VH-VL binders against Protein LST7 (LST7). Designs and how they scored, part 7

Target 1, 242 residues: Protein LST7 (LST7), of Saccharomyces cerevisiae (p53237)
Amino acid sequence: MSSTVISLAHFCDKHGPRIISVTQSAEKGTLGEELLVPDYPTESYCESCLLQFPEESTRSMRCFIEDVPFITTQYSSIRYQLLNSIIKRAFSEETMIYDNMPFIFFDDLRGLNLVIGFKLYDENARGNERRYCFILTVDSRSHDDSMKMLSEHWNFIIGGFDKMIAYIKNIHKSEFLGKNKTVENNLETLNNNAFIGSYLRANKSKFGRNLVSLTDDKFLFVRIHKWNSFLLHTVMNENKLP
Short names: E, the ipSAE of ESMFold2; O, the ipSAE of ESMFold2 at other seeds; V2, 0.75 times the mean of E and O plus 0.25 times the DockQ between their complexes.

## First folded at step 1 (VH-VL)

Design p1 (framework fv_polzastobart)
Fold by ESMFold2-Fast, scan of step 1:
Structure p1 (fold): chain C 242 residues (1-242), chain A 120 residues (1-120), chain B 107 residues (1-107)
Amino acid sequence: as target 1 above (242 residues)
Amino acid sequence: QITLKESGPTLVKPTQTLTLTCTFSGFSLSTSGVGVSWIRQPPGKALEWLASIYWDDDKYNNPSLKSRLTVTKDTSKNQVVLTMTNMDPVDTATYYCARIYYDYEGFDYWGQGTLVTVSS
Amino acid sequence: DIQMTQSPSSLSTSVGDRVTITCRASQGISSYLAWYQQKPGKAPKLLIYAASTLQSGVASRFSGSGSGTDFTFTISSLQPEDVATYFCQQYDSYPYTFGQGTKLEIK
């Protein structure tokens, strides 16, 4: 795995902090499927935790920024445990209020991590909210070098995440308003108040919704991967200049 | 048959550096998914994970011990070396090396352990 | 760090009895839990991994169950050679952490 990655994680009501996706650069010819943890219990991930593409059998995606391949997967080879440690640390941070306010942490095990949290409405979740974060991880033993990279690219990195989160929140709001409008329009033709009440109750799901369901965008994880790939490509290529 | 064995000094003075070597047979750190870890156990107490190193030279150290720990490998010699700086009497423990394999992610084979006593 | 709590800290029972030890994680660890047996003066031995999978060569009287935060280790019929301290360990995230151990003795 590359030294710099971007993770999308969430707090699952059932399983706690969980990785949804990891975007990383790879060598040409690498298949995302090769980076998946084989034969490990998938039962630890519920639907709300799942990385989901338009073709439901797809478990990884590769894209190219110029000539550089970038891969997204839910599992990341041997580094899966490191990433789990990072996200658990991120979600335990007392100053994280899920309002796009960035925070940074560093230690010898986890490297330098930039975390930005946000919330989405989910009527099926505890407290009616789903908590998410993007994490930029620089897996380097040099605190100073990592901080220099972050400081030099701060506006680009934060601006990029802010735009991604704004898009997600906007399409989420559109989906929420669209469903309410559709229900309202359908109910205009009904003439039985008892039936209307029963209909509204019957449409409530018992389980937390995944990010695709909350946004009604089956291409959402494709978009996120491409945006994260562009961000990583820009940061990594600029950092290689003398 | 898979075996691991720890070697190094059994007595260390406070402030000195401890260097322990794990020599193993029956497997190679060239094999994808294989790693070697260091775990210690103070007398009568619980086990504490210290560090791991994997086939691809990826390294993880327990943050509670900060920069005191360094782990390295020599794949051609079937050896993994742990270095721990600034030893203190509280570091007195039996030190184990153990294999970790991707499929198990538990420690499936252990060395016999070596007791390291830190005293003046 | 994830804290692992074992119960009981010690127990004494008779040969042939069913023995149950529990382990609780301070946060969800899915099924990433292992159980070890340690006899006095010896290194730990892996008995169970992935919460419920028996390690090759380990006697079938040993079993594990659970997921998330609550885990159970069972010996279906205690044998004299089972006298040991038993430890649980999570490997869901770094740093790996162990329970405090359960000392098992025969009356």
Scores: ipSAE 0.006, ipTM 0.572, lowest interface PAE 10.0, mean pLDDT 81

Design p10 (framework fv_polzastobart)
Fold by ESMFold2-Fast, scan of step 1:
Structure p10 (fold): chain C 242 residues (1-242), chain A 120 residues (1-120), chain B 107 residues (1-107)
Amino acid sequence: as target 1 above (242 residues)
Amino acid sequence: QITLKESGPTLVKPTQTLTLTCTFSGFSLSTSYVGVSWIRQPPGKALEWLASIFWDDDKYNNPSLKSRLTVTKDTSKNQVVLTMTNMDPVDTATYYCAHTGYEVYAMDYWGQGTLVTVSS
Amino acid sequence: DIQMTQSPSSLSTSVGDRVTITCRASQEISSYLAWYQQKPGKAPKLLIYYASSLQSGVASRFSGSGSGTDFTFTISSLQPEDVATYFCQQGYSLPYTFGQGTKLEIK
């Protein structure tokens, strides 16, 4: 049941293409990589790469849908080696325009990959943009089997990602407008004051923000986990892949 | 700081519907990683999980009792309600509600329990 | 459903003794196991979660170990207040299930 996974990835200014989270199912009685979060050392940690659950020490989340466990983690030893090559390819594709338009590519080792990219404003990021994508990976030897699954569930999958991305963009816009209104109020207070330039310059010295910070929604990754788990459960129940 | 208390009838006739309310303080069902579970224990027997409801209105019911069980929440009142239809003498038990962690599914704070007797 | 079997069903020992209770799952449950203490007429109290994690405020003499199907709960030095029935519970799969309980008494 681990043949289909959903990744959330971004382009990090420091680390390049990088996985933020992987959502996958586990078989009852098959524990392996699906239920274990390895102790993966990171060379240099930055905020923009953070998978952040509301409990600060938590780096994984699980739920049950009809007695099937689904887990979301940032670090999975076996999947990261394979998924890293997929993420790097996804961000290098010329068809990746970050406008919610899906594209598909086949990877020799990991099978069919459905990619949907989007971007958020971040004044602290290179080019003032955070680039993200969701990737649905169908790990099957058979191109025909993978395409059949994607075709049968196309509207459900694309509709689901579109709704999730729309939610993210909407709450990001609300947070951005809230911050701008606060800045406007501060500028109205300081518009006869030499501190205006210092305030704006100081804000631009911050490093890139993580997705929770960009949306001001501490439950964002909980929502993503829940929805990705539901999507995986739906496609797996109706089309059983090898 | 976290407290829960069960309330409802202590005596129910066979075939009637049982409605129990769990009223809690020290947490909110608008908080992530938070849920409330219902557990029962017949006199002298083991604990049996009945249902759980979480902050996002995600609901899980024991499959053996699924058609008889409904669990709902009212976040503004800090209440969770369990409804169980078609009560039978074998359903006589102490009923507990408990604070439940979403990720590890352990019940860390429990109400005092309410004994429900099903008899004519 | 995952069946949880505890051993022994009852145990009588002396203050200061090391007490060991075991719990076996009918299927692999990783580390999703909790241990509860229940005194007569009282609600259960969580002692251990995720097989080996001690609940906040619980005495350090209580510990848990194991993974997969076999789990152990230990009291390093039995105190009089530890007289109770102890239950294990799996959180791996729905429905969540409890062991039958182990009654612990002092000689």
Scores: ipSAE 0.006, ipTM 0.496, lowest interface PAE 10.2, mean pLDDT 79

Design p11 (framework fv_polzastobart; at its last look DockQ between E and O 0.78; V2 from the best seeds 0.00; counts 0 for: pae E 7.6 > 2)
Fold by ESMFold2, look of step 2:
Structure p11 (fold): chain C 242 residues (1-242), chain A 119 residues (1-119), chain B 107 residues (1-107)
Amino acid sequence: as target 1 above (242 residues)
Amino acid sequence: QITLKESGPTLVKPTQTLTLTCTFSGFSLSTSGVAVSWIRQPPGKALEWLASIYWDDSKYNNPSLKSRLTVTKDTSKNQVVLTMTNMDPVDTATYYCARLEDYTYFDSWGQGTLVTVSS
Amino acid sequence: DIQMTQSPSSLSTSVGDRVTITCRASQGISSALAWYQQKPGKAPKLLIYDASSLESGVASRFSGSGSGTDFTFTISSLQPEDVATYFCQQFYSYPRTFGQGTKLEIK
């Protein structure tokens, strides 16, 4: 059977390519409980790799669109082994230029993948940037059927990812400018402390940082879940194989 | 149309246990971030949140009343039940149930039920 | 716990006047703040969420602003039906907490 999923992934400074969240559907009329992940400790997760829900006691999100359940979960390497290979390839592709330009690749074992990468500035990241991508994966035995689905829905899929990425980049830019305005005011009181400013930038500590922190939006992953669910529902509802 | 309605006793004696039922329609507790919450308001005073129960059975109780509160749900009947032990005259208040969506604010409220604790 | 402090506790003004109510959180809550209207004997009604967004069906004379710790609720031109008590509420964390309320009256 074929499966279509949306993943959010990033390149972790410590761990390399990692999936943050996976969104998928279950059969219409069911609750989709088989897709929920068990409760598990998250103390060993890197901050930047963690899917952060508004309330600590939840591990999955579920919504329903026309009786179809859509579920977003924290990544599990046991459940998502094929996605590990996909994200490693996605972040190694020379054509990913992080300018919201999509690219696709197909693998006989892992299926057809549409990828859009983006970057967020962060002085606490190596290279002062954090790299992310959204990936639509069509895990199908048929290359022709997968390509037909993508070609028929290309503009819709790209538009949906573009809107999500634009939202994230815009609220991150607002948070960044707010903090820099405060820092600039403090620097004005110091005036000509160019050495201190240079020293601070040259010696900034490097550590993982969650998308919720980068955007100051506690509900960010709830929004991403709802956006991904809508996108998947539209694609699957219109993408019936003959 | 979203509706919530509180039901239960309106007069309770001190030390007794209060049980209130919230019956709702127009939404389901199977969706993430949706909770039914209990909030009370003593006459002429501020609102006080008591408890919330979510779609995944996650529960939150006001720490100041933690040992006295139990909240449960029956998703098939669209009901949430609040149990509050060892009632005292200071607990006299209007008790509301309300819907919380997306882990946020209370967007729909029941009409409330006044519970008087007196002996 | 996040404490919500409203001012003023009561306000008496004339129809057509601008009304301003403030709410302060004891710590930063980003924009996770809601404003409610409660008329005597009635349940609260949500007016504003996310500090500044109007709930559907709410009159445009109501508005909100602020982020972090300091928030403002405004009625641009007071109408007779706006006589009520107004509450702020944070939804940043549990326990959910409310301001003590501002009773609005017409002179």
Scores: ipSAE 0.398, ipTM 0.716, lowest interface PAE 3.3, mean pLDDT 82
Fold by ESMFold2 at other seeds, look of step 5:
Structure p11 (fold): chain C 242 residues (1-242), chain A 119 residues (1-119), chain B 107 residues (1-107)
Amino acid sequence: as target 1 above (242 residues)
Amino acid sequence: QITLKESGPTLVKPTQTLTLTCTFSGFSLSTSGVAVSWIRQPPGKALEWLASIYWDDSKYNNPSLKSRLTVTKDTSKNQVVLTMTNMDPVDTATYYCARLEDYTYFDSWGQGTLVTVSS
Amino acid sequence: DIQMTQSPSSLSTSVGDRVTITCRASQGISSALAWYQQKPGKAPKLLIYDASSLESGVASRFSGSGSGTDFTFTISSLQPEDVATYFCQQFYSYPRTFGQGTKLEIK
């Protein structure tokens, strides 16, 4: 089992911190079948909390990079308690800002964690924003080894998360602006932007929305899976980037 | 290097059942979002998707032909088989198998096999 | 079913000219569109995926743009080896559907 994983999490208005996806590796040359979770209970999940694949019956993703299997699921049955503890701390950490600025925390319980938070505008969310983070977790008892690995890959990991976050923000912005063309035209005509904006916001229903809906990209979590698998493979590979 | 190759009869009579086999290499049908698909092209006409079968045995058939199509796979042999019943001269076409990756587009195609339906 | 309407059906231009081909979906497909090139007697070849992303090994003179329902494929400077039929394909939903194709010829 790999001691390094990548998680995507958000702060659900209804459920608090929730994991959306976890990407893990298995031993090279195997199929990683023990990490697949084809069936799991979703009764407590709202729309904003679910890992959503293009096919409704799919619950896990698997790919292979140089014969290493990488699996993405909603949760890790092997590390469930650990990861839940990690996201609760990540969203309550007072130094987290949601402007792509990374932070790190370490303890004997949760291991070493690199966190990058970001926000997406959504009039259907409390405060008109949904909060997310990507987390690289090194679950190792050796603090010095974990810190060494992180320092050697710092720029690569941060750059990698920044690229995926930028992608998500850009297609979300395009979807949001496309849907609000008529509102923008009306506001220009009425010349009373503050009042109209307040009225429109007050009339919006509050409910959870999936990242797929926010971006209008039904393949979004497939892309996240492939990108996170690439990042993990590179971090675990001896052939390090300059 | 990804390769796909179609095999089967090139001439069938009306009402017969066509069976085509796609043999592939260079990728795993154990990867999520990967499917092998069948697409046909009548001479001088547009491409028409027929069927797809995924890593988890999920299957999709073109609704206009759904009752005539069966797609199956044998992951251990790297093969996907299309059967199409009640062939008609209008079904004369080049039949391709192709890889669909990540639930998306067809990124690798076989060379195709022309199937002629005539008495 | 999502219908893909391609224009023009045929196009004849000179080497070095800019070529544009359009594709319209009957409903929104976001960026879930691919463009293929098919030479006579050969299998289709993927050129553009996700509406605007160039497939590896494809010449930079090929490009794509658009989202939603309206998409454009462009060859910035036509070369002799570009004579082929070009078609779009949506991968937003099943059934996967193709445009009818645009036959590109050199004058």
Scores: ipSAE 0.230, ipTM 0.666, lowest interface PAE 4.8, mean pLDDT 83
Fold by ESMFold2-Fast, scan of step 1:
Structure p11 (fold): chain C 242 residues (1-242), chain A 119 residues (1-119), chain B 107 residues (1-107)
Amino acid sequence: as target 1 above (242 residues)
Amino acid sequence: QITLKESGPTLVKPTQTLTLTCTFSGFSLSTSGVAVSWIRQPPGKALEWLASIYWDDSKYNNPSLKSRLTVTKDTSKNQVVLTMTNMDPVDTATYYCARLEDYTYFDSWGQGTLVTVSS
Amino acid sequence: DIQMTQSPSSLSTSVGDRVTITCRASQGISSALAWYQQKPGKAPKLLIYDASSLESGVASRFSGSGSGTDFTFTISSLQPEDVATYFCQQFYSYPRTFGQGTKLEIK
C-alpha cells in the first residue's frame, strides 16, 4: 500500500461527511487484490453517497500505470479509520466556502491533507446544494517530507483538481439546463397555480441525487478514477524518475 | 504498443459454425473497463457491432444475432473467441476484433479477416 | 436500439476545402460519440472521441462538435491522404451502433 491517497467525499444530508470514492495504489508488479472490496455493504449509504460505474454491478475499478495498480473503491478496509477521521476534519473547516480554494491541514493521526471543495445544485438537497471535496492525503510520519512533496507538485496537483472540478461543473450545468428545458412548458402553470406547484414540490424526492444523476455522465467515475490514478502516479514518481 | 490479430477460416459453407480467435498484446483483459469486441463489415457496407467481452467476463451480444453468438476469453493467453452458428451468405464480411477501454469506444483495431460464406 | 444517421452518404471536393459531415442519433446520447476514419482496404482508425476530443497523434485539422442528438465532424483543410470513409459511433448504450458511413473523394 502506498502512502498517498485521493478521496472524493461529500456532505450527506442524512449521514454527514461520507466518502464517495478512494483511489490508491498497490505494490508495483502486483494485481492489488488486497484493495478490492467485492462484497461491500450498501446499507450504510443513501443514493447520494454511492459510487456508480457504467455497469451497476461493478463496485471497483483497477488500472495499471507502468505496472503499478491503481484502484478506486467506495470502501477501504485498510484505511477506513484514517479516511473517516480525515473527512470529518475537512468538512468541519469553518472557512471552507466550496469555491475551489485549497486548504491544508496536518497532524500525527491524519497526515498531511490538501482539500479542495466545490458545490453543485441539487433541488432535492438541503439548501439546494451538494457539497463535495477532493482530498489528497499523504500518510507519512515525516511532516517535512510530505510538505516538500506537496510544495514541489503544488501547481500540478491544484491544476489537476481544478480541471476535474471544472469538468464536473460544466457537465452538471449542461444537464441542469437540459432538464429545465424539458419542464419549461409547465412553468407558467406552476407559477400561476399555487396548488399544483405545492403538490409537485411536495412530491419530489427529499434525498440528494448522486453525481452520475447530477451530471448525466455514466462515465464520470471512470474519468475520476483515471484522473486520480494519473495524478497519484505523477506525484509519487516525479521524485524517483525526473 | 497495442496489437490485435484475427485468425480463423476464410471460407465457410452455409449452415456451418464460424469460430474466430482474436490474439492481442500490449494490454491486459484484467484491467477494469477493458473489453475485446467483434465488429463486422460486409463488402462496401457499414460497420456492425457483434459482441463484447469485458475483463470481468460480462458479455454483450448484438440482439439481432444474439441466439447465434457466443464470446469467450482466455485472459492468460490474451485471446478472445467468437462463435457464430448457422452461417449464411449474407454473413460474408470482414470481421474485426477491437479493444474497448473504459466502457467506451474502440481505440485499437485488428487488421480484419475476410470470411466468405458460399457453397 | 439507438439509430445513427449520417449525412451526406458521399461527397467529392477539392484539396484545401472545408469538409463537414453530420451524424444524428435517434435519442439523446450526451457526448458519447466517436468518429472513425477507414481508408480503402484498412481497418478503421479512431479520430475523435467524446464528441470533440482529438485522439493522440491525429492531425489538428480534424475536429468534432455537438451533444445530445446532433453531431458534426469537420476537416478544416482537406489533404489528399484524407480520402476515406468516415463513420460515427455511439457508445452511450448497448448495442453499440454506427452510422452508415460517408465516403469522401477528391475531384
Scores: ipSAE 0.321, ipTM 0.695, lowest interface PAE 3.5, mean pLDDT 84
ESMFold2 (binder alone), look of step 2: mean pLDDT 93; pTM 0.946
ESMFold2 at other seeds, look of step 2: ipSAE 0.223; ipTM 0.674
ESMFold2, look of step 5: ipSAE 0.026; ipTM 0.585
ESMFold2 (binder alone), look of step 5: mean pLDDT 93; pTM 0.947

Design p2 (framework fv_polzastobart)
Fold by ESMFold2-Fast, scan of step 1:
Parts: C-alpha cells; structure tokens; sequence
Structure p2 (fold): chain C 242 residues (1-242), chain A 120 residues (1-120), chain B 107 residues (1-107)
C-alpha cells in the first residue's frame, strides 16, 4: 500500500531528528532511484544518520512480494517533507521513553502514526545512548479507516516491531560485549554500570556511530528492508474494507 | 535448536495425490518472521522450490506447479503439510522441508529429505 | 523467472587450493543470494546468505561476494571435507530459483 509507510528514525546529537530509512510499496516498474531526492543532503547527515548498505554505491534496496515492489531508501522525493514533519512530531512527544511502548498520534496533515522507540548504548553519544524509533504511517484521509487497520493488525504490528528491536538489541549487545570483553570478564555485578560508564568514556571516539557500526552487521539494513516489506505486505493483503 | 523432518509415502502411483508432512521443533510457525518451505531435487539434478508458508499464513506456490500444489500449517502440532495432485514419474525426487528466519527467503535449516518414487 | 547460471559445472582441484565458483542472475537481484553446500546423500547446508554473510558455525575459509547480477563463492584453502555440490539461490523475487550446481571433486 502507497498509503502505508515504515520509517526508521533517530535523534542525532548534532542535527536533531533524522530519517535513517523509509520503506514503502511502489507501482510495478518503479526504480529506487526515482524515489531519491535529486540533491543528496549529505551536509545535513553525519555518520550516525546514514542508511548504510554493504556496497557504498547502493542507494536503494528493492524486493518483490506477490509482484508488488517494496523499496527502501534513506529519503524519498515523494514523501520527504511529510516524513520529516512526522519524525519531528514523534521525537517531541513527552511520553516517548524509548522502552518499546507504542504510542499513536493523528492529525490531518500527518495522518495516523504508530511510534515505537528504543535505545542502544553508544559511548560516543550524549548520555551514552542512541535514541531510535520505528514509525508506521498511514497517510489516509480517514481516521476511522486508519484506526480500524491498526486495531485489526495491532498484535501483528507490535509483535513484529518488538521482534525487530529485540534482534537489533541482541546483536548490539553481542558487539558491545565483544569489543569490551576485558570489561565484561572483570566486572563486579554490584558496580557493573558505574564501571562500564567510566571505561567507555575513557575510550570514547570523537563521533557517534551508525547502526551498522553499533551492531557489526553490515547487512542490518537489508534485514530491516525485508522485515518492513513483509510487515507492509501483510497489512496490505489482510486489511479489509469496513 | 531447530529441527525439521519429512514424512509421507515413499512410493506413489501415477495420477495419485502426494501428501507430505513436515514436523518441526525449536520454533513456532505463529512466531513473527518464521517460515517453512518445500524444495525438491530429482536424482542428480538441481534444487526446485515448490511452496512456502509463513507465520501470517501467507502462502506462495511455484507458478509452474500452482494448480497442483496446496500448502497448509497446523501450528498446534508444529506441522506443515504439502499436497501435490496428479503425480507423474517426472515428479520422482527427494522432497525437503526447510526453515526460513525472520521473513528471509533463504533456507537456514533443512530436514533430512524423503525420496518419493512415482511408478506403476 | 530469474535464471541462475553457475560456472563451472564441475571442478577438480587439490587440497589447499583456492576454489572460485561464480553465479550469474538473469536480472538484478541486489544482495538477495544464498550459497549452499550439499554432500552426497545429504540435505543442503546454508553457507552464505545476503551474498557475503557467513552462516553461524560455517568455517571462515568460505566467503561470498558480489551484488546485482554477478556473484562469487570462494574457498580460500580446500579441505577434503569440502567435496560437495554447491548451489546458489536468489530470493529477490518469486519463484525462488537455484543455480544448476557446481560439483567440486579432489584429484
């Protein structure tokens, strides 16, 4: 469905809310390049903001499910301003505590948005935490139709995002512990958090890390593309008229 | 630990319907992202994908065999069943069931396979 | 349907040699390619997924590379237990398709 989109966004310490990736369905024959902004906004993106595919020249990813193309890009020329508006609204929400607890907002400009926030440890980040969210956007004029779709698919959507986030956190934890094996081996349980904080500040790099660096999974965004495409596919095919 | 095992008849007569069951452990096919697929291999030849079924009951059949294939799941029994109608000697093959992780379409774990011979 | 063509169809080489197998897709499949090892009388075993990621528990001598239409599978130093047929598989679009296989033997 062109009316339903999944975004991955984060709060950049330097630039504020930024879109990392957008997954959407497209018409048959649409090239990923057609969805890119003509002027690449490299100046507004630092390392921690980048959508990073394994090959540096890869700007978009596409798959087909039942002959429907699903495309992931860092930004979309079709929806760029709408999605920027949505993420700024999401990160300004005072109830967003980045604990996988979903929240919903709606307005006639931004449609219905389901937001799930989470955090990853990054010694290079302010407060030693990176803040992320997945956003499911239903860009529909009908609040009631959008809420019906969300309600009918609630357990599937929330379960899906929870499992994606759990996977990301697990491989991040593995990478974190792998890089800090000496710290893990000699930690006292009672002083664990204070020791880790002190150790990581002492070994801090200058810049915040991107999601691939935080997980050591160069294909992470390929997985996110596939996960989000299947979520969208399921919502499209199971969604019924009222 | 994920395991899968195929079961069903090893000998089928031409025109009969083949029914194969995949019994698995170590995951539930109601869990987000999980899938089970059927792949066959005629003796000495390449692998051919037949059908897939996923946690959300999405089903995909090979278009070349679509009218002959049905795939279903029973999540309470941890089983996936493949039926193929109008069997022919050219359908003689080893039939495998395999697991797919996290909505991926590659096959990370395979059953041992079951040889099905189609002859009079 | 996407056709997958492997080269060579068969290969005989010596223990310790570097082995390279190629797989070509009839159209762009991005990174959606897996490599499988199948020993005689056994089920296939996943070695590589997403073109270049090693499956857990797979020996580091196996590697994959490529994107788009051209893909390479490499064994850096052939061991006796590597005698098998190797298959590539695309999963960019339905129906999922496999290459015809490359039979690897030791001289």
Amino acid sequence: as target 1 above (242 residues)
Amino acid sequence: QITLKESGPTLVKPTQTLTLTCTFSGFSLSTYGMGVSWIRQPPGKALEWLASIYWNDDKYNNPSLKSRLTVTKDTSKNQVVLTMTNMDPVDTATYYCAHSPYSEWYFDLWGQGTLVTVSS
Amino acid sequence: DIQMTQSPSSLSTSVGDRVTITCRASQDISNYLAWYQQKPGKAPKLLIYDASNLETGVASRFSGSGSGTDFTFTISSLQPEDVATYFCQQYDELPYTFGQGTKLEIK
Scores: ipSAE 0.000, ipTM 0.408, lowest interface PAE 17.5, mean pLDDT 79

Design p3 (framework fv_polzastobart)
Fold by ESMFold2-Fast, scan of step 1:
Structure p3 (fold): chain C 242 residues (1-242), chain A 119 residues (1-119), chain B 107 residues (1-107)
Amino acid sequence: as target 1 above (242 residues)
Amino acid sequence: QITLKESGPTLVKPTQTLTLTCTFSGFSLSTEGVGVSWIRQPPGKALEWLASIDWDDDKYNNPSLKSRLTVTKDTSKNQVVLTMTNMDPVDTATYYCARTLEYYGMDVWGQGTLVTVSS
Amino acid sequence: DIQMTQSPSSLSTSVGDRVTITCRASQSISSWLAWYQQKPGKAPKLLIYKASSLESGVASRFSGSGSGTDFTFTISSLQPEDVATYFCQQYYTYPLTFGQGTKLEIK
């Protein structure tokens, strides 16, 4: 049970701020199923909000780093209310312009939170933009201890998130350019506007796309799980007394 | 355009002497009213001034650290060197050098270097 | 030595609020006081010199006042990027001395 967790969240056009994934360390023998919120209201679901692993039935992922288990789930039963409060504040921050600039907030209830926001293009989203953020939460430790840990690992933490976001943006850009290139190729082979129109209609949806769809990387959440687990492992172990 | 950078060992054993070098650019320690100061900050604690050297080669050392401190400059190399003798675990801190102006205070700081004192 | 007493030691407030930090010197330092901002993991940054003069490039919401023994630092409308520890420092005489710092946090 680490006091430190990493969340990936987004602003859903239908549901507002929503958690996509939570990565945390656990005690030996903890199963991912034990960390899931048992009954999430079905009316709160939409495709763009879902954590998707490559295997359809997989709802959690666990790995071990030096015998310490790290688990990623869409929601954490242990921290459900806390994380919902945190993401609502994060997305309400007026100075967050989603440009990878970090900001920090804390209080006695929500602990210390480091937030980094970014945007992706989605033709099916309002304004053609999806808003995302990574959040590092240090729950309920002394403010001084939490700031000390964050300060000591600042460059590592910020560098890690910057690299993750850069990867996501790069593969998203490749997916977007690939779609446009396919349309251009069809124009060359067909002297048929009806076919092009049908292709464009078939590729439009009224609903926002999930992060896997936006990147065309079915292993994206596996990568995020591993990156977040490594980041948490590093900050947990390097902050111990020698 | 004005930069300062600290360099030296990141790990020191008790009783050893610490030597830190501040290398700067964009100004000269020959300019009237210009100096360089050394400041330290233990993790999570307040800033503590250690020593200063100015354009006239006047040297100032924190009296609470007694004769443990020496500060020197090499104007031709744009360097200021701090030595601190008989290091103790309580001396574990981030050490900064900063440009110190008589009228304006410490306007530009180096990034700092963490020095850990342990056996 | 001149002792600098800074208050409060920590302060938690909301974006848009007016923030006031005070610093008291054990003897008169005239106007020879500076205020520094230190963000987590970063070196201090000079904000105010000579008690009330704003450093070049520093946002106008920051201000300082006072002379003698009692000094005040004010942020007129708190922004999220202002989360930091703030230090006062006298440079009237050697040894140079800093206050203990005020940790500014957002609720």
Scores: ipSAE 0.000, ipTM 0.358, lowest interface PAE 30.0, mean pLDDT 80

